# Designs tried in a protein design chat: VHH binders against q6dbn1. Part 30

Target 1, 243 residues: q6dbn1
Amino acid sequence: MRCISCREEYLPRNAGTCKECYVEAGETEEELKREIDDLKAKVAFLRLSSSLDHGTSSTSRSFTDVVLIASEDNAGSPPIPAHKSVLVSRSPVFKAMLENEMEESLSGTIKISDVSYDALRTFVYYLYTAEACLDEQMACDLLVMSEKYQVKHLKSYCERFLVTKLSPDNSLMTYAFAHQHNAKHVLDAALSQIVENMDKLTKREEYMELVEKDPRLIVEIYEAYLSKQVNTAAGGTSTSKTS
Below, E stands for the ipSAE of ESMFold2; O stands for the ipSAE of OpenDDE; V2 stands for 0.75 times the mean of E and O plus 0.25 times the DockQ between their complexes.

## First folded at step 19 (VHH; framework vhh_ozoralizumab_d1)

Design N4 (at its last look DockQ between E and O 0.77; V2 from the best seeds 0.73)
Fold by ESMFold2, look of step 19:
Structure N4 (fold): chain B 243 residues (1-243), chain A 124 residues (1-124)
Amino acid sequence: as target 1 above (243 residues)
Amino acid sequence: EVQLVESGGGLVQPGGSLRLSCAASGYTFSKYAMYWVRQAPGKGLEWVSEISQDGSYTKYPDSVKGRFTISRDNAKNTLYLQMNSLRPEDTAVYYCAAGSYRPFSPQKQYFDYRGQGTLVTVSS
């Protein structure tokens, strides 16, 4: 028997790994678990109180120096106090906005339109902690915000979440969403689902609406589908002429 | 930085006309269906027009159909709203908005981007 990792011969133990590689993998796993636990403890130590998510009166003793305001139709929202140093460290867009003599830097207020208070609060919390509680809608909201403010780490996190929720039933709209926001990882995963299920998806109401309203997106999907069909036919019986 | 900047609002007498413009930047304008929405004083946001990505599909609610015309110029990244036969009830702040696809709920219309709006006042 040969070990998958070191390719040395070994007696039958653990599927495809020798004792020495199994022990070394266990040691690496334990070291990584220790590093994760240590990082969690450091994050917990560095964590600020939840009152930093609220209005300026009680949070001013935390040395916040900027306020974010979610603008939503006919809704008010409390200001979200924050630290300019955190915003500029996590976002090139906030860095440019707050380091220049722009209105936001001078007023200490950043208005963000077309975002719910909940999404803005979650976004700001992520800038502090690198964590967010996601559901499907929040992941989409935060992906859009992460692109707008160029927070690459959050965009990647949202993309991974969206891929875990991908199914044939939601693949068309997931593809369309990812296309709009240049979410390549999600786009590629959704396209694979669409191509595998093309016969069923072309009969859905959402497909017909896309044909009417956004036909270029449909053309891209069909081009990918046709490329798969040509490559499978070429791989079965023909030469490189068909690729 | 994504920006939607509305212009062309103002004071108009009933029966008059205005043309609103919305200059878009910082995103791929042609990937988005575009909308005009309005907010009258003390009321919620009301949809007033929709135009598809290539401009071939438009839709209006009955309250403005026949009076308002939405159009777009993808080469100039600009959205327009021609408003004719204006009524006092059309008094509102008008916003342009970029429509978002969303995969996990009913076909609810979400807007990724919205401008700060331009005020239209129709009064005698």
Scores: ipSAE 0.614, ipTM 0.840, lowest interface PAE 1.1, mean pLDDT 82
Fold by OpenDDE, look of step 19:
Structure N4 (fold): chain B 243 residues (1-243), chain A 124 residues (1-124)
Amino acid sequence: as target 1 above (243 residues)
Amino acid sequence: EVQLVESGGGLVQPGGSLRLSCAASGYTFSKYAMYWVRQAPGKGLEWVSEISQDGSYTKYPDSVKGRFTISRDNAKNTLYLQMNSLRPEDTAVYYCAAGSYRPFSPQKQYFDYRGQGTLVTVSS
């Protein structure tokens, strides 16, 4: 029989497509499914909470009504204009800040401490577009902000990016970072890399630093390592009895 | 909402003592190394003290070593700074800060959270 997709001859045991084309089609389907899910998540993130009664058609150009200021040691970062409605819809923390009679709500100024202007600008841009240009440092900065302001979509975005940047060399510190900021996906991925490279990593300065300053993390790493070793040993004994 | 609220600052004579407190809320206090930093008028931020997550590790600069003691109570989400033998040069706004790990910038100290500060004035 000829494959409907590649037109190559294949054994009649396969239903209309060769095994290779079938596998490729399956992979493509899974990829498309992921893309669709990502798009749906993006659309959901960008939807403004309809609590604004769309009834009044006044096209009034929603003027910005709040500014965010990065408060680093450098006096004089330019304010970043935004809309309270957007901030409130994207972040429960901003919602809480702006719905109460706090100074931020009254003044229309939100001071963001310990963040660079670039990070804050990127953060605000993401709240409007669900897009960000990330390097490793920006991803970390935005992840911290996402946790602080409870922007789940951004946090997930940053985690996915950071997982792609994991290496044995950065795995220990990435693990510590992920642990601190409740970045579960990054934490799990980093831990996996650490466990696989434990012999090398225990000789690093970063390892010794964690031993000294944060020994609880080291205990967690060893628990994971031991668990893996035990499971591997148990799986090896079951295959020897069938033979 | 994450909050760090410092207290215990005030006016003290040279040679006097103060105890600062920092009440933390809105995040997992025990996951962060905590710091005291200070800013004197016209100067930048200066690191004053460090304590690890479980309190087993502490570090001080030479400027305050032997005079200042950092401690924490994780059950109360509170950071402390005991300051003894205060000097005029210790006059500053003192801030409580939560330190952050940074995988790609190991040489730079990052703070995720910082309080509004409490003023300590040492004057005769």
Scores: ipSAE 0.814, ipTM 0.927, lowest interface PAE 0.5, mean pLDDT 89
ESMFold2 (binder alone), look of step 19: mean pLDDT 80; pTM 0.806

Design N5 (at its last look DockQ between E and O 0.74; V2 from the best seeds 0.74)
Fold by OpenDDE, look of step 19:
Structure N5 (fold): chain B 243 residues (1-243), chain A 124 residues (1-124)
Amino acid sequence: as target 1 above (243 residues)
Amino acid sequence: EVQLVESGGGLVQPGGSLRLSCAASGYTFSKYAMYWVRQAPGKGLEWVSEISQDGSYTKYPDSVKGRFTISRDNAKNTLYLQMNSLRPEDTAVYYCAAGSYRPFNPAKQYFDYRGQGTLVTVSS
C-alpha cells in the first residue's frame, strides 16, 4: 500500500499512512496543541478586566497614572510610567497595593527595591505585551519579581527559559534558586540533572557550600537520588523473571 | 506583600549595646539566608552579618567580629542583631536583607528583599 502522505510503500498492516508519517503527524499535533495552549494563556494574561476598554497593548505614555522606580544603590534611575489599571489586572500584589490608601496609591509612585532599571523596564514591558527578551540573568531577575508580585504567567515563562539553560555545571545553584523561589518546574528539572550527575557534582565547591550553609537542600537531593536508585533496582528485577 | 521591618535602632554611647530586630512577612522566611547590612553616611553598603536558613551557620566581617551576634527565630519570622561594644564607626542605617541564590554571576551577592532600615548612632 502507498502512504497517503508521503506516497511511499508501506506494509499493509498500517492503516492509510506509513509509520513514519503517523509519528510525525502525532508530533506535529502535540506541538500545535502546545502552541495553542500557550497562545490561550497569553491571551488570557493580556485580557484587561472588562472595566477598562483600553487597548490591551498600549505602551503609550499617554494617560499614565503611576510610575515605578528601581531603587538600587544607584540613585537616579529614571521612573517607568505605567497604568494602574494594567498593574492591577496583571498582579494581585499591585492590586492590593493600589486599592488601599497607602502611600503608593496616593503618590502614584511605586518603589521597587533590589531590582535593576533594565529588569524593571523589562518587567513592566511584559505586563503589557507578555513578551520579554531573556538572558539567564534577566530570567532570574524576572522570576524573582514574578514571585514577589504574583505574576504567574511571567513566572512560567521564566521557568521554561531557565529549564533550557540548565546544565550539570549550574544545576546545584539552579536547584537552590528554584527551591527558594518556588519554581517547581525548574526545581524538578534541576533535581533530575543533579541526580544524574551526582558523582561529579559532589566534588564541586557549590556542593560543599550548600552542605555548610543549607544542608536541607542536600538532604532533599539525596532523598531523590536514593529514590531513583531504588526504583531502578526494582525495575531490573522484574525484567529478569520474564526470561 | 513582602515586608521587612527593622527596629531597635537609636542613640547610644560608645561602649554601649543595642539589639536590632527585623520582622519579616509575606514570604517563606526559613528559605532565605538572612543578612544585616549597613550604610554609613557617604559610604556604600557594608555587609555586617550572615546567618543561614536554620541558623547553624553564621559569618561576620572582622570589623564586627566578637562584638555583634546574629540570630533568628523562624517560628516568629524574626531576625536579630545583638550589638555590643559599639563604636562611633558603627554609626549607620542598618538593613535587614534576605539573600538569594543565583545560578549565574556567583561573585555578586543578591538580595531579594530588604527593609527600610533603622538608624544606629554611636556618639558621646
Scores: ipSAE 0.836, ipTM 0.938, lowest interface PAE 0.5, mean pLDDT 89
Fold by ESMFold2, look of step 19:
Structure N5 (fold): chain B 243 residues (1-243), chain A 124 residues (1-124)
Amino acid sequence: as target 1 above (243 residues)
Amino acid sequence: EVQLVESGGGLVQPGGSLRLSCAASGYTFSKYAMYWVRQAPGKGLEWVSEISQDGSYTKYPDSVKGRFTISRDNAKNTLYLQMNSLRPEDTAVYYCAAGSYRPFNPAKQYFDYRGQGTLVTVSS
């Protein structure tokens, strides 16, 4: 018999698709389901956070009421206009900052001294669109900002990107970064890469630096590694010895 | 809200001493190597000192080694810089900063958080 999709032969009396094509179709179906769930999460993020649900049309243009400034003490840091309603709906930190009559709420200016203009602009764009143009450095910058401003949806977005950039060469430092920022998805992915390459990683300069400067992190990496090995060895029923 | 608040700056004569403090809040202080960096008028940022997460490792550039001492108290979420034998070239705004691990350019030093700074002026 021949598979409908690839036309390769398979066992007589089986279905019209071979085992390989059937498995591959199931994998693409699962990938599409994940993409649909991701899109639903983006829509929920944008829809539930909108203050414009109270209705205004034709008289509303870009009426911003706050500016953000990347205050790096250099020229060429233009203000980024924004809406307080967007900021507070997407960030508990901006909510506390702007609703509690702090300096920023009164002045209409939010100065952020530890970010570049490009990172701040990309962060604000994400708050409006649930999208960002990422490269390796921007993903790290935005993940840090997502922790600082408690924007969980952006954190997840950056985590998915960082997992696609994992390699043996960056796995130790990616683990350290993810641990520092409680980025569980990245942490687990980096640990898997570390497990596969432990023999090479212990010879690298990055490892030696961690042992010298942050030995507690090394211990926690090994504890996590051990915990993962116990989980992969768990086959269902556990037996405890007593005597 | 993440905050790093420096204090202890001021005007001091050459040969004098100052002690800077940095109060940290809004993040897990003990997970970060901490740094003092400074910016002299019209200059870029210069690294001044580094202390590891548990305080067991410290490092200084030659320009301040033997004169400056960094320390931390993780129970109080506070970073310190003891500055002795101050010179006019030490005049700068001093910032405390939280060091970040970064996977893609590990040789470059990144800071996730930085304070607003405290001015130190060394002048006769």
Scores: ipSAE 0.634, ipTM 0.846, lowest interface PAE 1.0, mean pLDDT 81
ESMFold2 (binder alone), look of step 19: mean pLDDT 82; pTM 0.828

Design N6 (at its last look DockQ between E and O 0.71; V2 from the best seeds 0.00; counts 0 for: SAP .674 > .668)
Fold by OpenDDE, look of step 19:
Structure N6 (fold): chain B 243 residues (1-243), chain A 124 residues (1-124)
Amino acid sequence: as target 1 above (243 residues)
Amino acid sequence: EVQLVESGGGLVQPGGSLRLSCAASGFHFSKYAMYWVRQAPGKGLEWVSEISQDGSYTKYPDSVKGRFTISRDNAKNTLYLQMNSLRPEDTAVYYCAAGSYRPFNPTKLYFDYRGQGTLVTVSS
């Protein structure tokens, strides 16, 4: 029989498509499903909570009504204009800040501590677009901000990026970072990489630093390592009895 | 909301003692190494003390070693700094800060959170 997709001859046991085309189609379907889910998540993130009864059609270009200021040691970062409505819709923390009679709500100024102007600008941009240009450092900065301000969509975005940048060389510190900021996906990925490279990583300076400063992390790593070793040993014994 | 609130600052004579406190809220306090940093007038931020998550590790610069003691109570989410034998050079705003691990720049000290500070003035 000829494959409907590639027109190559395949054994009649396959229903209309060759095994290769079937597998490829399945992979494509899964990829498309992921893309659709990502798009849905983006759309959901960008939806402004309609608590504003848009009944009145006046497209009045809502002027910015709040500014964010990066408070680094350098006095004089330019303010970043924003809309309270956008901030409130994207972050429960901003909602809480702006719905109360706190100074931030009254002054229209939010001071963001321990963040660079670039990071803050990128953060605000993301709240409007669900997009950001990330390098490794920016991803970390935004992940921290996402946790602080409870922007779940951004946190996930940063985690996905950081997982792609994971290597044996940065795995220990990435694990520690992820652990501190409750970045579960990054944590799991980093832990997996650490366990696979334990023989090399235990010789690193970063490892010794963690042993000294944060031994609980090391205990967790070894628990994971041992668990993997036990499971591997158990799986090897079951295959030998069926011969 | 994340908050770090320092207290215990004030005016003290040379040779005197103060105890600073920092009340933390809004984040998982025990996951962070905590720091005291200070800024004197016209100077940059200076690291003063470090304590690990469980308090088993502490570190001090030579400028305060033997005089300052950092401690923490994770059950109370509180950081402390006992300062003895104070000197005029110790005059500064003291800040409580939560340290962050950073995978890509290990030489730089990062803080996720920092308080508003408390003023310590050492003067005769």
Scores: ipSAE 0.829, ipTM 0.934, lowest interface PAE 0.5, mean pLDDT 89
Fold by ESMFold2, look of step 19:
Structure N6 (fold): chain B 243 residues (1-243), chain A 124 residues (1-124)
Amino acid sequence: as target 1 above (243 residues)
Amino acid sequence: EVQLVESGGGLVQPGGSLRLSCAASGFHFSKYAMYWVRQAPGKGLEWVSEISQDGSYTKYPDSVKGRFTISRDNAKNTLYLQMNSLRPEDTAVYYCAAGSYRPFNPTKLYFDYRGQGTLVTVSS
């Protein structure tokens, strides 16, 4: 039988796909399902609340009505214009700040002293688009911001990126970062790397620094290691060998 | 809501003493190494003290070693800096800051949170 996907495109359609094309189609379907779930979450995240959209906003014709300012110490940063309706729709923290008669709601200015301009700009862009161009450091910056402003969608986005960058070399500090910020998905992935490389990692300078400065974290790593070793040992081993 | 609020700054003569406080809220204070950093007029940020999460490790640059003492009270979520034998060169805005673990640039200081600062002026 002739394979309709890899050999002939204009032949009568029938159930003639080869085993390789059938397996590839199944893998593609599963990837598409994951992409659909991601898009559904993105659409839900981008939904706007109309709670602030009354009266005078129509006179602005989509003009921004609030600015965010990153307080980098070396130089003033340009203000980042935004819409209150977007901020409150994405963040319970901005919702509480802007829907009450707090200074930020009255002044139309949100000053943030603990963020770089680049991180704040990328954060605001994410609130509008559910997209961000990440590198390793930006993902950490945005994860911290996502906790501060309770933007769960962004936190998940940053966690997925950090997992893709995880290696044995960065696993100890990734674990420490994830523990500090309650990033469960990253924490579990980093612990697996630590468990697989424990003998090598306990000789690193960063491990010795943690023992001195934050020994409680080391204790938690070993407690988790012991729990995983007990569960793994009880489960036994698997083999693909046949006779 | 995350807050770091410094207090205790003011005008003091050379040789005098001053105690700064920083009240923290809205985050797990005990999970953070804490720092005092300062900014003199027209200059960048300079770290002046570090204290570990449980308070057992402290570090100072040579410029303040022996004169400044950092401490913390995790039960009260408060950071302190005792400054003795103050000099005109110590004039700056002093900030408390919460240090972050970072997996990709561990030798660079990153702060998740920083306060608004308190002004210390040392002048005769």
Scores: ipSAE 0.614, ipTM 0.833, lowest interface PAE 1.0, mean pLDDT 82
ESMFold2 (binder alone), look of step 19: mean pLDDT 83; pTM 0.838

## First folded at step 20 (VHH; framework vhh_ozoralizumab_d1)

Design R1 (at its last read DockQ between E and O 0.70; V2 from the best seeds 0.72)
Fold by OpenDDE, last read:
Structure R1 (fold): chain B 243 residues (1-243), chain A 124 residues (1-124)
Amino acid sequence: as target 1 above (243 residues)
Amino acid sequence: EVQLVESGGGLVQPGGSLRLSCAASGYTFSKYAMYWVRQAPGKGLEWVSEISQDGSYTKYPDSVKGRFTISRDNAKNTLYLQMNSLRPEDTAVYYCAAGSYRPFNPQKQYFDYRGQGTLVTVSS
C-alpha cells in the first residue's frame, strides 16, 4: 500500500500511513498543542480583570494616569507612561501599591529601583502585549522583575528563553541563578546539563567559586549526579539478566 | 514588596566606630549573598564587603580590610556592617545589596535589590 502522506510503499499492516509519517504527524500534533496552550496562556494574561474595560486599546498612550521611572544611578531616565488599570491587572504588587493610597498612587509616579530604562520599557511593553524581544541579559533582568512584581506569565516567558540559551559553559551559573529565583524549569534543565558534564565542570573556576561561596548548591548537584549514577547502574543490571 | 532598609549611619569622628544594619523583606534573604557598597560624593559605587548565604565566606577590599566586619542573621533577615577605625575617606552613602547570580558575564557582579542607603560622615 502507498502512504497517503508521502506516497511511499509501506507494509499493509499499518493503517494508511507509513511509520515515519505517523511519527511526524504525532510530533506536529504535539507542537500544535503546545502552541495552543501558549496562546491560551497569552490570552488569559492579556485579559483585564478590572470591570473598567475602558474600550481604549491597551496600546494607546492616551489617558495614561501613571508614569514609571527607572531609578538607576543615572539621574534622568525618561518616564514611561502607563495605565494604572493595566498595571493592577497584571501585577499583584502594583495592585497593592496603587490601591493602598500610597504616595505612588497619589503622585501618579512609580519609581522602579535597580532597573535600567531599557529593561523597564521592555517590561511595560510586555504588560501590554505579552511579548518581548529578549537577549540573554534582558531575559535575566525581566525574570528578576517578574519575581519582584509577581508577573508569573513573564517569568515563564523568560524561563523558556533562558533554557534555549543553556550550554555546558553557562550551566553552573544558570543553575545558581535559577535556584536563586526559583525558576524551576531552568533549574531542572541546568541541573541535567551539569550532571551530564560533571567531569568537565568540576575543573571550572565557577565550580570552585560555588564550592567556596555556596556549597549548598554543590551538594544538590552531587545528589542529582549520584542519583543518576545509581539509576544507570541499576538499569544495566536488569538488561544483563534478560539475556 | 521587596525592601532593603539601611540604618545606623551618622556623624562620627575619625577613629570612631559605627554599626550599620540592613533589614530585608519581600524576598528569600538566605538565597542571596549580601553586599555592602558605598558611594562617596562625586564618586562611583564601591564595593566594601561581601558575605555568602550562610555567612561562612566573607571578603573585603584592602581599603577596609581589618576595619570592617560584615555579618548576617538569616533568622532576622538582617545584614550588618561593623565599621571600626573610621577615616574621612570612608564618608559615603552606604547601601546594602543582594547579589545575583547571572549565567552570562559571570565576572560582573549584579545586584537584584539595593536599599536606599544610609549616610556615614566621618569628620573632625
Scores: ipSAE 0.864, ipTM 0.952, lowest interface PAE 0.5, mean pLDDT 89
Fold by ESMFold2, look of step 20:
Structure R1 (fold): chain B 243 residues (1-243), chain A 124 residues (1-124)
Amino acid sequence: as target 1 above (243 residues)
Amino acid sequence: EVQLVESGGGLVQPGGSLRLSCAASGYTFSKYAMYWVRQAPGKGLEWVSEISQDGSYTKYPDSVKGRFTISRDNAKNTLYLQMNSLRPEDTAVYYCAAGSYRPFNPQKQYFDYRGQGTLVTVSS
């Protein structure tokens, strides 16, 4: 048979397309489906922004009614003006803070003392645009902020970035980080790296530190390792094999 | 809302004792190694104590070893620092902090959460 797409001869396993073109088209389709889902989530996130910006401008800071301040040591940071309507629509934590007449609602100032100015600025930019310029450090900082302020869309964004940076060398600490912040997507990806490289990882100093300081994580890793061995053995001993 | 609230600071004469406490809320306290850090006037942050998640591992710099004791009560979500034989050089704002695992730059200790601090003044 001849493939409709590449016109090369193939065995008749796929009607009208060869295996390579069928697999490549399937990979592209799956990538597009993921992109469509991501765009739908971004649109849903931004719909609240366009409804609350009170204008046609893409990012307007006119008529701001609150200021966020990052405090680090004795250094003063520039205030970051923002709209309460944007903050409350994106974060249940800001909603509770600003609607319940807490100090921040009355003063019009939100002080955040455990975050750098760069992280806070990037976080606020994300609340308005659903975009952030990430590197390894910023992704971790924003994931922590996304948990603290319950911004689920940002947490997912940071998780996808961290998975792209995952390697065997950083898998133990990535697992521990994801466990601390309930980042399930990152946790699962890191665990897979760990169980596939267990012999190498158990010889590293960070492994010994975890055994001493946080043995609960080690127990979870071994339970997953044992579960993988059981599932692999069960899957390999099928009672009916294709000839 | 995540909060770390320090208390127990005050004015103490040299040789005296103080007990600091830190009440934690809004996160899973037992998932974090906890730290006391301090900042003397005009200086940067200085680490003064570390305690592991279950309390079984503690560490101190030489400047406070034998005089300070860190402890935690995971059932009460509370961190403590017992400070004995206080010296004027111990004068600082003391902060409790929650230690973060980080997959990059592992030689640096990061803190996800830090309190606003409590002032300890040691002078006659």
Scores: ipSAE 0.642, ipTM 0.849, lowest interface PAE 1.0, mean pLDDT 82
ESMFold2 (binder alone), look of step 20: mean pLDDT 81; pTM 0.820
OpenDDE, look of step 20: ipSAE 0.842; ipTM 0.941
ESMFold2, fold request of step 22: ipSAE 0.597, 0.573, 0.592; ipTM 0.843, 0.822, 0.828
ESMFold2 (binder alone), fold request of step 22: mean pLDDT 82, 82, 82; pTM 0.828, 0.830, 0.831
OpenDDE, fold request of step 22: ipSAE 0.861, 0.860, 0.860; ipTM 0.953, 0.952, 0.952
ESMFold2, last read: ipSAE 0.589, 0.593, 0.602; ipTM 0.825, 0.832, 0.832
ESMFold2 (binder alone), last read: mean pLDDT 81, 81, 82; pTM 0.826, 0.823, 0.829
OpenDDE, last read: ipSAE 0.860, 0.861; ipTM 0.953, 0.952

